# VH-VL binders against Netrin-A (NetA): the designs that were tried, part 12

Target 1, 267 residues: Netrin-A (NetA), of Drosophila melanogaster (Fruit fly) (q24567r46to312)
Amino acid sequence: EPRACIPDFVNAAYDAPVVASSTCGSSGAQRYCEYQDHERSCHTCDMTDPLRSFPARSLTDLNNSNNVTCWRSEPVTGSGDNVTLTLSLGKKFELTYVILQLCPHAPRPDSMVIYKSTDHGLSWQPFQFFSSQCRRLFGRPARQSTGRHNEHEARCSDVTRPLVSRIAFSTLEGRPSSRDLDSSPVLQDWVTATDIRVVFHRLQRPDPQALLSLEAGGATDLASGKYSVPLANGPAGNNIEANLGGDVATSGSGLHYAISDFSVGGR
Short names: E, the ipSAE of ESMFold2; O, the ipSAE of ESMFold2 at other seeds; V2, 0.75 times the mean of E and O plus 0.25 times the DockQ between their complexes.

## First folded at step 5 (VH-VL; framework fv_iluzanebart)

Design j0 (from i7 with light chain L96Y; at its last look DockQ between E and O 0.86; V2 from the best seeds 0.00; counts 0 for: pae E 3.9 > 2)
Fold by ESMFold2, look of step 6:
Structure j0 (fold): chain C 267 residues (1-267), chain A 121 residues (1-121), chain B 107 residues (1-107)
Amino acid sequence: as target 1 above (267 residues)
Amino acid sequence: EVQLVQSGAEVKKPGESLKISCKGSGYSFTSYWIGWVRQMPGKGLEWMGIIYPGDSDTRYSPSFQGQVTISADKSISTAYLQWSSLKASDTAMYFCARRDYGDYGYYMDVWGQGTLVTVSS
Amino acid sequence: EIVMTQSPATLSVSPGERATLSCRASQSVSSDLAWFQQKPGQAPRLLIYGASTRATGIPARFSGSGSGTEFTLTISSLQPEDFAVYYCQQYNNWPYTFGQGTKVDIK
């Protein structure tokens, strides 16, 4: 067993049920890919083979640094649905954190939302947003401070940077009444949940240099290159991202969500 | 085994009150949402509402809000669907159903046998 | 409220043939989609949950697929007992909603 400090709260997610909307290899053997240090490596997932399966229950089982277990989604596409993880805690907990630990070499999510439920999964409310484009994707300012009048509202932050191998949400950080939680019914309700749902919207794009290496130059004639496509500019929502609704065979092929641990600090 | 057993068929006149029941057995009644589904003659299934007997949290589909009352008596593991004044348009089959909560998600896993309610003058 | 739309309304199929039923949601329901079978005078019977997982005791000829807004139920080789009405239901968020049903009838 690894050495661990005794925490103030229990990991409420340990051995808790978790359901994923997408799991690699659930419909038969499937290929997935990773990028590290300009190297692309691809492998096979298959739910019928225990050595190549990556089920959602891996998210709440114990992990150690020598034998990491992972959940992996199917490869994502621009036309595919968002990928969702749903965790049932079994009872009401007051939560202090929600942490997703990335698998080794996993692509980092760019945009995602954490929701919570207080009614055993019947209804859901936003808990935390993450994105490099908080305003564009979620209509929220990035990393704002809060006053007492809005300390019970979900915020948006940019934690997609590769500084750590995890995505973390501290439920009370930056909320003025958190020092007096026992006397704040609003924050007590804010931290209370029976279930957590994570919705992944977008992966972080690979390093541009890695993308270019896949088109290694021979004597290629580019005179018939792509036409410039006018982008609708303006506040009316006509700004179209070039990658939406299309497949990126050289850069997006095989990229997927891969998480080794889904931890929830609660009491 | 987990079972939902509903009360028997009812024949009523417009304006009468009615309370039909759904008794759960073989599981912890207070730990699962249980709800009611209407099926009018020859028509599809419609969600009416749902209750969590552990704390009596009750939700209604918009078209049924104010039309019926859903309640539960946890001491006898029984959920109820109640009308204060029946209309002829309430003639239908009524099913209760339990929502799962666990490893398999939030789908309806157990259904009652149905209660036929006939309202005619 | 999430509207579920099924097609076709009626499907005439001979025993032993393949039946394909469609269900569309007005917004993404992720994989929170169930399929039910109902015969006259009976309660609905759960066939598929999580869009693609067969419920316990459901024969392998039933399969589900799809995610987000588009879903399909396939019966690979119809048996005489499969002639019934089939409903999809989303359970992504309350209120839960059913499709209008697809009647699978003998041709």
Scores: ipSAE 0.643, ipTM 0.840, lowest interface PAE 2.0, mean pLDDT 82
Fold by ESMFold2 at other seeds, look of step 8:
Structure j0 (fold): chain C 267 residues (1-267), chain A 121 residues (1-121), chain B 107 residues (1-107)
Amino acid sequence: as target 1 above (267 residues)
Amino acid sequence: EVQLVQSGAEVKKPGESLKISCKGSGYSFTSYWIGWVRQMPGKGLEWMGIIYPGDSDTRYSPSFQGQVTISADKSISTAYLQWSSLKASDTAMYFCARRDYGDYGYYMDVWGQGTLVTVSS
Amino acid sequence: EIVMTQSPATLSVSPGERATLSCRASQSVSSDLAWFQQKPGQAPRLLIYGASTRATGIPARFSGSGSGTEFTLTISSLQPEDFAVYYCQQYNNWPYTFGQGTKVDIK
């Protein structure tokens, strides 16, 4: 290949359809909470109001690619189902990365799985696991070493204390045949996908030490769920002034998944 | 605009072969899964199998594996369901349906009108 | 294979009343659940997809809710044309499966 062109990589997720299993305000107005400079701030989402809507299209729409274009899930609860994002690429791509950019002030997902499909969303296989508890939650070692016998298998990454506001998966990193990809049909199949599905299992709890530095309330206050009040019946009926922590202590405190960009590098 | 039109009703005897059709129009036929659903008289809906006409990838529900053949001819935008030897228990209504993959997910968004197959001696 | 179980098998309701139909999955199907209405001799008619989103042209009296393993279809004010059989169907993973149906009869 003495004159071979360098392949052009594109964001295959650009303007691609994305479906979320949970979107804040989709069944009526809801409260959600996030951290601002010095305090917790709660707001209202409502899919009937474009100025307060956070739809999945914000993840891949360039016309909304600024700090205010987020997808937001409904507030998470201990008994709730996992939250998913499903991205349809429309054709087969060889993927080099999958990146989720977190919205400002959103806590990180702690445990999640990226799946891929090669049959246009009919069936799914694991692509990457992320967790602070890889062995416990997914039965996989953290920081699994990769040889030729398992270079086509999903790994689990321990995301303890990352400094950046994004979650990134490089499809070929640490895989021995990646530098000779044209000679590896197995690894070529490994990077091929028509669709990507992200399943969020567990939201990272805010760091209690950071909360004590910035907020008047502590971790117990967040666990009480005081700010996770549905507004579907009306805004006046959903305000809480008193602490009834015992009755709502098992729910998240308005915390939710919030992603501003879903990027997929491919060719 | 998008339509699935199925072949007409069939009256057959046990042991005969049969091939019924589902013609798609108003969309890119090779870019969508097409599936077949059986409904026996007085019974519910049963998923039989599905085909992707672009590459002929075909999947069957376990109870229909080996019982029928699903195929497609992309040159005429038509999917087929066929039996090599009909039984009286094959008497049923058969529907084809297209699976969407766009902005709203992977649900069956367009249905054919149904083909009644009657197998009697 | 994901088993979908509907209850009740038959629901007797007077016109103008509220009907509530249940669908349970043997494992989580996230929000990948559809509801269909079917009348004798007709193709199924899509009512709800994504567990809670009404299909185009479906009246507002139809609403869906639920996620994971428990789902509900509600018809808030039953009309004469709503007496039919209703099916839930999961499309989370192949093979796709239907519930056995709930017949909504006039009381």
Scores: ipSAE 0.591, ipTM 0.819, lowest interface PAE 2.3, mean pLDDT 81
Fold by ESMFold2-Fast, scan of step 5:
Structure j0 (fold): chain C 267 residues (1-267), chain A 121 residues (1-121), chain B 107 residues (1-107)
Amino acid sequence: as target 1 above (267 residues)
Amino acid sequence: EVQLVQSGAEVKKPGESLKISCKGSGYSFTSYWIGWVRQMPGKGLEWMGIIYPGDSDTRYSPSFQGQVTISADKSISTAYLQWSSLKASDTAMYFCARRDYGDYGYYMDVWGQGTLVTVSS
Amino acid sequence: EIVMTQSPATLSVSPGERATLSCRASQSVSSDLAWFQQKPGQAPRLLIYGASTRATGIPARFSGSGSGTEFTLTISSLQPEDFAVYYCQQYNNWPYTFGQGTKVDIK
């Protein structure tokens, strides 16, 4: 059937500028931890060392499963601290998907929002929400049904199910006018963007067994309810200390956001 | 060297029209938002509006919508701020500023030297 | 619009002392916050962006911290050339807004 000459969808994010609000090791050596099989292993990040740097630029480079590169945020130590990734597409694209490939063995996000901009990052509107607590955190129902009256509204996807290896958002999925996009100005506007912003709000809490694991050289002070771990190759005083009780999940745990690839299908 | 050069000081009477300029050099003029900031004598900084020269998308701060016109001429890498009828309350220093784009984020990184506009009878 | 509030309005410090300036947003601006220095008769000068990243050429004595709604600019050892007015600005969403400024005066 005849169609207008239009470009094929490509990865519009490839080699595109991406800015992170937080990057591990930006102010000096920091400690981050990975979680696998009820164990945690912690490592040092340092932006001045190419072998221990995890910059946002790695998010839009070539994705190779045998040589994975990751961006990592600074470890989460504060309450209510959000971390943001902003991707500039440079021009208006019609978007079909947004995919974030999770860094192997990194902590998983619990709550996050994808925003889009149509004015080169000047203003933002929600595109898709993800959370184990859609109603509580974002005021949106989980598994929202989209009718013709609300095709331009962001939905919230339930993440109570375990995330496998990626977070994927299909821009037109479940929207009634998706098969007649050329006849829907509302959906054409909905899928159009110049920039994408990902805001991470909350991390999933790792397995309690893994949180209590100590790497080689770690020390636990049961009387004070604290433990400490020296930073690898860090100078004296560059130790991480955490309260063994409630603070283990929010400080000293090495919890951070980490993504290996940021892909956007567009034309 | 990235630089914004503004037009010289202006002395006008109420009711007169005025157009001041901000010329960019050392970068791709059409790829960056460029905005205007007002500073009344002895007061702080206020955003007036911003323009993307590549497609002429123009945004105003609510208090300046309809008071001024922002435009740009790609062929000479110059942005403009214009009044159809000046008021004494328009007396201020006017700055232009470039918003960064690309690898370094979305903040105002380069500023013009400022244009002093005095409106008096 | 997002309202930015700076405190104190005026801060009096002696050369060599530490100065701490505060900036508060009426709603979360993430880390989309910049600090500018302005001296009399001059254009604003970018000091910090992304709440904590020093701009090119800015001395190490300037540091920024904070995220969300609470932000701080610290000058660790005030030099004579640092007496100026300092503005915070959010660029999280349009319209962009400035704080009212903190004037750093000699004691």
Scores: ipSAE 0.289, ipTM 0.686, lowest interface PAE 4.3, mean pLDDT 82
ESMFold2 (binder alone), look of step 6: mean pLDDT 91; pTM 0.925
ESMFold2 at other seeds, look of step 6: ipSAE 0.199; ipTM 0.635
ESMFold2, look of step 8: ipSAE 0.398; ipTM 0.725
ESMFold2 (binder alone), look of step 8: mean pLDDT 91; pTM 0.924

Design j10 (from j0 with heavy chain R99Q Y104L M108F V110Y)
Fold by ESMFold2-Fast, scan of step 5:
Order: sequence, then C-alpha cells, then structure tokens
Structure j10 (fold): chain C 267 residues (1-267), chain A 121 residues (1-121), chain B 107 residues (1-107)
Amino acid sequence: as target 1 above (267 residues)
Amino acid sequence: EVQLVQSGAEVKKPGESLKISCKGSGYSFTSYWIGWVRQMPGKGLEWMGIIYPGDSDTRYSPSFQGQVTISADKSISTAYLQWSSLKASDTAMYFCARQDYGDLGYYFDYWGQGTLVTVSS
Amino acid sequence: EIVMTQSPATLSVSPGERATLSCRASQSVSSDLAWFQQKPGQAPRLLIYGASTRATGIPARFSGSGSGTEFTLTISSLQPEDFAVYYCQQYNNWPYTFGQGTKVDIK
C-alpha cells in the first residue's frame, strides 16, 4: 500500500521457447567431436533417434549436474558460418543477466553477439559482444567503460580464456546510473527485453594435438558409417605449422557450437 | 495445420463503421505477430499495420495511422481491423498474415484468404 | 521508408524458359527480403525468405539471390502454374514495404 510491490528476479528463460538455426542431425546422421586432454572423441547425432538428439528445448529445461543435456549445432564446415539461438521471453522483462553454460568438452565460441528485442523480434539491437578480435570483427575496443554519455551502448568482452565454462553478461555492470535505475529512463530501456538472440560467429581453435588426432576415446559402435578424413588446410592439413596458421573449421574436425543451459535473470 | 480464416465480404456505405476479423488456428496465437495488408482493385500490396496478440503491441504504417484500428482478442484467437467511418477509397481486398520466426529472421508465411470490402453510395 | 523497385513491370516468357526478376531497395535491407507469388483471386504465397531460402513446399526451380540493395528471383524452367504476379518485400525495417510487382505472363 505505502509503496509499489516489485517482483523478485527469476530465471525468465525457464521453459521459454528457444529456436536454433542449426541442430546436429537435422539433415540425417552427422558426426560431432569433443575435445579433452589433447584428445578428440567423435560421436553421432541424429534428430530422428531420441538417444542421439540434442534439441534446443534442452537449453531452458532444469539444469541437472548428474544428467547434463546439451543442444548441439550442425558441424561447421567453413569459417564464417553463423548459428543463431533465439529465446522468446513472451513479455517485457527487466533483465539483470544473460548466461550461457557451455556443454562439457565441446569446442568453445571465439566470437559471438547477444542481441535484444523490445518488440517481439521486429527489431534487434546489440546487447553484448564477445570476441578475441573485438576491434577487427565488431569495430569495438576489447575493454570498454561506459560513462553517463553512453550507458545504453553494447560493450565487447575479450574472450581469450578458452577454459571458461560459461559466457556471462551482467546488464548493469559498469553503468554509472545503475545505482539509481528507477530515475534512469535510458537504463530502464537498456535492460528491458521481450526476446534475446545469440549469434555465434566463430569457434576457438582446439589444441593442435587434439585436432590432429584420429578418433580417440570414443566408442566406434556409435559411428554413422564412414567418417570424414580431416581436410584441415588441404595438402598441409597434417602439418602442425599449417594448423597454427589457420582458424577455419574443416570437414572431419567435428567442430560445432554446444550449450547446456541458457538462463536469463529478469522480472 | 496453421490456418488464418477471415470474415466474409462486406458492402457498406460511406460514413458507416466496420470491423473485419482474422481467426488463427493450429498454433499459439499469442506468440506470433499478425499483420494486415491492403490491396486496392488492380493494385499491389500495402502493409497497414501489425499486432502482437500476447500484449497488444500494435504498429501502424504511417499512411494508415489514425485511419484504422487494429486489435486482437486472445481468448478467441482473433485479430481485428476496424474503421470508425468508411470512405469510398477504402474499397479493397484486405489480407491478414502471420509473421513466423525462421532462421533468417521474421517473415510472413501464412495468409488468410482475404476479405473484400466494397464502399459505395 | 524503404522504397522497393521491381523490374521489369511485365515479363513475357515461354514455358520451359528461364525467368529472372529484379528487386532493388532504396537502402540496405541486408538479407531481410522475401518473395511472394500471387495468382488472380488468391492470397499471396511465400516463395523465398532471407533473400535465398526457399519456403517449405516451394519447387526447386525457384531460387533467390542477392543482399544489401540488389536482389534477384530466378525461375529456372517456367511451368504453366508459374504465370502470376511476383512481389518482393523487405522486413529489415518498419514499415515493411512491397515492390510494385512483376507480372509474368505467357509469350
């Protein structure tokens, strides 16, 4: 009565619909690979087989450490293939964080962008950039501070640490008016969204030894038939110097995007 | 199967009010934008406006702002296009269309059959 | 508003021949471009979205290309059922806008 009742922040993404532009096994059985301990382990995905399917709906289900569920994109065959995840919150939320939990042992994103929409997908604006090459790929400095002048601008975070288990974005961190959000229409607009879109632009290169290894550690009885011979860098593909000189995913590498959880703090 | 079913043809006099409908079925009505398109006899297509039924967020094309009202009733999965006072120049075929999310953005994939509105004295 | 210009206004083609239709935007619409087919007395039918992706159920003879401001719809071997009016539409920015249409008729 003496003041307005404000709802608590919740995971606004829980049970929310997510659409992926690419899902492993959608066009028939495909091969994806995991990278761990300098080894590459490859497996089969097939969306018609419940035991080998990795759908986007698993991204907003309950996160269970004893039974990790992952969404996986189709294996990328060339540099610059974009993969998109779009999450509909259903209504306007005031957002405090966006977090993507990386699937264990999956290849890590190198460059990606989080966009937001306040009009159910009619228009999109950048929310946060992530890249090892912020300036080259997105025209933004690798580490940017916001002043009162530019509190509604998306920043670019340097993604040079391949061992991180998640990609996290705090919507108000480093913004001067965050202490008095109620009196800042600019920041209120900034944190408001109806939809979140994640665009994956590029994968980090795995350890060269793991990339050059043949199938290691995995069960071959799950193979979909014949596997591709790695074609990294053409005739020089088995040379470590050639592998260090390129950042292109190639047929047979099994490089793909994989996320286990997509959570959004909002009210 | 996704369907958009529009109300039947209307014959009206100038100055009369009119409300035509577009009923969606086979999908979650509150989760997709619905738009209205005008086609004058022998002419091309023109966007009039769009509505998101889940929260009634409505956008009008500048040339139709103030001339028509777009609304939706989510309890019966129906969108509406309304005139308070019809003019002879409103004679046209009116289509509704659903905007769907695809891997390359939002596009209008399903269309109603159209409602012919004739306004004459 | 973004103005969409189609050319030619009318294209006369014999069955089995290739038809090429052009669409130009007054400013960049990226790849947010759709192509629709409309037959007399019918609602428009989505053919292509995202400039180059065929909609479900659309025959392989229809293909789209282009990005930015210049777009093309190609029908590789025109069938009798393909005689219709074709519209391009940008959905990059509101208000969404259609081209004036290209009528494909029999030669």
Scores: ipSAE 0.075, ipTM 0.612, lowest interface PAE 6.8, mean pLDDT 81

Design j11 (from j0 with heavy chain R99L Y101W M108F V110Y)
Fold by ESMFold2-Fast, scan of step 5:
Structure j11 (fold): chain C 267 residues (1-267), chain A 121 residues (1-121), chain B 107 residues (1-107)
Amino acid sequence: as target 1 above (267 residues)
Amino acid sequence: EVQLVQSGAEVKKPGESLKISCKGSGYSFTSYWIGWVRQMPGKGLEWMGIIYPGDSDTRYSPSFQGQVTISADKSISTAYLQWSSLKASDTAMYFCARLDWGDYGYYFDYWGQGTLVTVSS
Amino acid sequence: EIVMTQSPATLSVSPGERATLSCRASQSVSSDLAWFQQKPGQAPRLLIYGASTRATGIPARFSGSGSGTEFTLTISSLQPEDFAVYYCQQYNNWPYTFGQGTKVDIK
């Protein structure tokens, strides 16, 4: 039979299975914290309690602005391990966008990579990099253009805007053959995927005032450039230890990755 | 419950063709890779290749490329391993296994009971 | 291809003793490493995946550790049913490759 029309792009991620390498409360009750307007709010997650569970399956369900559902990773423990979300599309799609909507008041990712697979997860290749330090962390320019000779290259985008509540990647933007996709095997291969994997490498540092209570007893080690503050809602004697000019020393900080929606445009 | 059931033992002569099967049940057959593993008598395990039944995407280990054909029939949830011309060196136990993925990556979780293939003149 | 080397080839242990099995990859496989147990006439059984995660139904006496190129499977108190051949397998890169196996025998 004659083919009438090519399909329109849809959200290919809708109701698709998502697996997270880390989910808050999977190993028993855990404490996570949100940092907003110089304030820290800590809460309990527990996967055995439906009211305190934040599963990855909520990422591809119906996006309802009246009832925002979130996936949350386990709080960072200072191990240096990456956190991964893997989305299986089930078949090959031509992808036009990948969008991650951040949870309200969640810490923003500083560095992350989107990978794609065309072989149902057997192999992965970079699709897009995001970082405040593109050249230092990934060896890629912060502002990169592609020509006809390199349309299959992953680029790196700055993640420097504190007001932005989402991470968005347009697969065809800035690629010369995008207007004539059907005539470009290179670009068709570039946008084709069966699976998408998001790897979170680093969180942005919270506002220092939210980490340090002006009223609470804290300790600062000026020689090492570190400070220590008592943990809210934790066992007595637990503290957050952080570098004054650098990263939070992460055990007990409640810092975590949190996403409310994972959307993929495809056909 | 997830189960992979393989066809029965085969005794063949060199030069004959053979097709053995692996039937999946208790899961979505088209959503998981299925692999084939050879174990020669008294030797270890070696991967031969894998197939994704949903779109018949097939990958072979370099050592088995051109020696065997892997296929699947999703209408009956069955994967196949086929030889056009058997050799005595094909005498081995053949296993099928399902590939799953979880929080820590990809791995093979369920295995068939094995099919013993004996090729002798 | 990534070559997996297991040591020792044969390990003789008395029941109740600890058994430690090693697996080395010719290049980094991250944590994409699985351990399987195989008894004579049986299919392999998944014990560990992700280098250290026990598969469903696997007793707590089995534990895995390591990352990169060096991996260890430990059986803390060997039971009679644990005498078998153990294989490591990398799934970091295609083709997936197995070690040659370590046979755990009664001393």
Scores: ipSAE 0.000, ipTM 0.456, lowest interface PAE 13.6, mean pLDDT 80

Design j12 (from j0 with heavy chain R99L G105E Y107A M108F V110I)
Fold by ESMFold2-Fast, scan of step 5:
Structure j12 (fold): chain C 267 residues (1-267), chain A 121 residues (1-121), chain B 107 residues (1-107)
Amino acid sequence: as target 1 above (267 residues)
Amino acid sequence: EVQLVQSGAEVKKPGESLKISCKGSGYSFTSYWIGWVRQMPGKGLEWMGIIYPGDSDTRYSPSFQGQVTISADKSISTAYLQWSSLKASDTAMYFCARLDYGDYEYAFDIWGQGTLVTVSS
Amino acid sequence: EIVMTQSPATLSVSPGERATLSCRASQSVSSDLAWFQQKPGQAPRLLIYGASTRATGIPARFSGSGSGTEFTLTISSLQPEDFAVYYCQQYNNWPYTFGQGTKVDIK
């Protein structure tokens, strides 16, 4: 009885190299903030201190629910700074899923894109978009109908529903030829990749009560003569810290991207 | 230390074959693209082609397709540029360079010192 | 292929002055643009990638800007060691292409 041994799907990302365009504390100690139960908690990151480092290599190690490890980006200070994670699979894989597990209590991504490369990073094509504003930010419909004529195209997933603890993309879901993949060169090409790149474009606004507290109030340190003025007017808001008798300094809100696990199903 | 070391200068006659080398050290050789660049005397830089040593995926610039062969031997971390029959117009400095994945941008950050090839009668 | 055009062909500036070098692409290359410095007898040295990001070890006096088809390399307060030829290079599409170079003479 001749039967071909077809390779099983594995986590192709396990122990694969991941490069982040931004890591908290890479250029010296930095301050990042978490939002939980209408409160803001800020902490220090520093890549020279093992107890305060959050490197990208932790994204493709073994996931342990008892001891969650996170990668954290540098705090976002501007309106145009994208943050990127690039994962190299080393060879061509047929991919079934891409999953990003979010860090507990970290700010949530609002808009992001998953790209794929079939040529070891020389060129990139969109694989999946995620946004609360699919049409406005990416020019793509939030609920695209998929037929045989467009089953090899990237779609955009609406994140206006309550965010869960992960961002998941199933490469073949809703594509007509998925049940007969071996007979579809178009879908075989669609799911094939050597590298995956995640580009974070926007952070989700912290809960309304935390934003109201950030905008309406300020922190005053009378001993140091410093006063922090919240200037947040959305996810990209800024705070200004001022000496009561002198100079004014601008400080970021501590908003950043944070991921605990990056997994890719492939064969 | 990450470095690329190229073979020494060559003096050849038209019609002769030549194979020059570029040896990588201090990094995973099979995980990075290696490119070849030509610079004719007193002229600018031209991409000739690139190779990914891990699977030998090779790409040539259209003007160099069929004129040279790019290859790699991953067992000794060495990339090669080869001519089957040299022409006087092949007289140039040849550089190899590694494509770095440094963060999200792809850049040729590590370069070999260059190999001068002189082809004359 | 994408054609890269640099201007001026030659630029003479005194030490301490600002130098501005231009690079134009025949079609959009997004931000996939690098700047290289080459001194006589040496291999090219990466200065800027992603149009505006300085490579490791590159002095702060070098800055890049632009996107799409128009790019600029600025060298503030020129130093004698900045005498060199500067090349822009697009890596948005294969084949990758260089500009013809701008020679900077320090007088």
Scores: ipSAE 0.006, ipTM 0.536, lowest interface PAE 9.2, mean pLDDT 81

Design j13 (from j0 with heavy chain D103T G105S)
Fold by ESMFold2-Fast, scan of step 5:
Structure j13 (fold): chain C 267 residues (1-267), chain A 121 residues (1-121), chain B 107 residues (1-107)
Amino acid sequence: as target 1 above (267 residues)
Amino acid sequence: EVQLVQSGAEVKKPGESLKISCKGSGYSFTSYWIGWVRQMPGKGLEWMGIIYPGDSDTRYSPSFQGQVTISADKSISTAYLQWSSLKASDTAMYFCARRDYGTYSYYMDVWGQGTLVTVSS
Amino acid sequence: EIVMTQSPATLSVSPGERATLSCRASQSVSSDLAWFQQKPGQAPRLLIYGASTRATGIPARFSGSGSGTEFTLTISSLQPEDFAVYYCQQYNNWPYTFGQGTKVDIK
């Protein structure tokens, strides 16, 4: 039948293995922390213990809201640490969306980039940027429209929306040829991928009240716009130091990247 | 069990054509990128190019674009590196290597033993 | 293309000593960095991939660290069989590129 050979979009990531550059507990037991209701709660991760493991393979299994499983990165020791998730689709797909469901109560990404590959991971092209500082970190405007001559360019989206539970990217949204895709070789190439890679660049600053719950001996230098809080249960040198309007430098805070689901709409 | 076996050493004159081979065994040949690496005498390693046998997608390093041809024959699980006209500067050891895809880490996990090509009169 | 620079060019180490080899990328390669060992007349042997993951069969004395642009290969207690040239390679983006190599000589 006509159109019988045109498949519906499905979750192309389902049952596909995901490789993370960093997983909590891979190098022995580690401590990670969750932030909820202005409080910090810390736990142990250990990949040799099934009850304390948070592997990336759980990201592409069936999404179950009644039994949320998370992948967790190793705790970050500095704001410059990058963490990646790489997903192979196994073959070329026409993609309509990429969605990352954030792990409940985990620290949230501030800056990240989604890359795509059309050659089985040989080369990577930016697909979408996300940041509270699009221009400063990626040299891209926070709000960008694409015309017919540049509709294959990656845009940058602001992450300042409140209570965001997911990071979502629609591949065709705002692109002029999206309703005539079959007649646009440029846009067909844009949405085609064999692999997706997510690169996490920066975590959002923890709530000030939660930071204060870590250690009462904190100090603030208002002239420099910095503050520091000694971490509970840490060595004397372990503390959190941050610019009041910007990045946080972390040691022992348990800040990490955590995702509960990685889905990709494709056909 | 997984192996890449390369053709034997070659001695050629400038201007001659040459085609050397790399045969894969013990895995699905069409599911992995296979690349070619040159090592000039006493020098380091340099990537020449890579091919995905499943669809014949071929990529070259900028320095080798137009200087060599990489191809593959799926029916005999063999990749090839070919010169239409050899130069003395092509004297080198040539390795083939398979890129891992199964762990999505994309490192070179299996290497051939190498083919020594000597170009002189 | 991404240029990989290794240092030192040659490292002389006595048996049992710790050896540290450095590799620097001209731009970030994330953790897409591998280390290879090559002995005279042999093909390269994979030691480390993903900057820090030991390949199957590689002794525990070999360890890798780093991310972004700065990487280190450490051999905690050098053995006679570790005499070789070591190469780093980035596979973050094509074209893939190698460092120029570090030759490890046993004193």
Scores: ipSAE 0.238, ipTM 0.651, lowest interface PAE 5.3, mean pLDDT 82

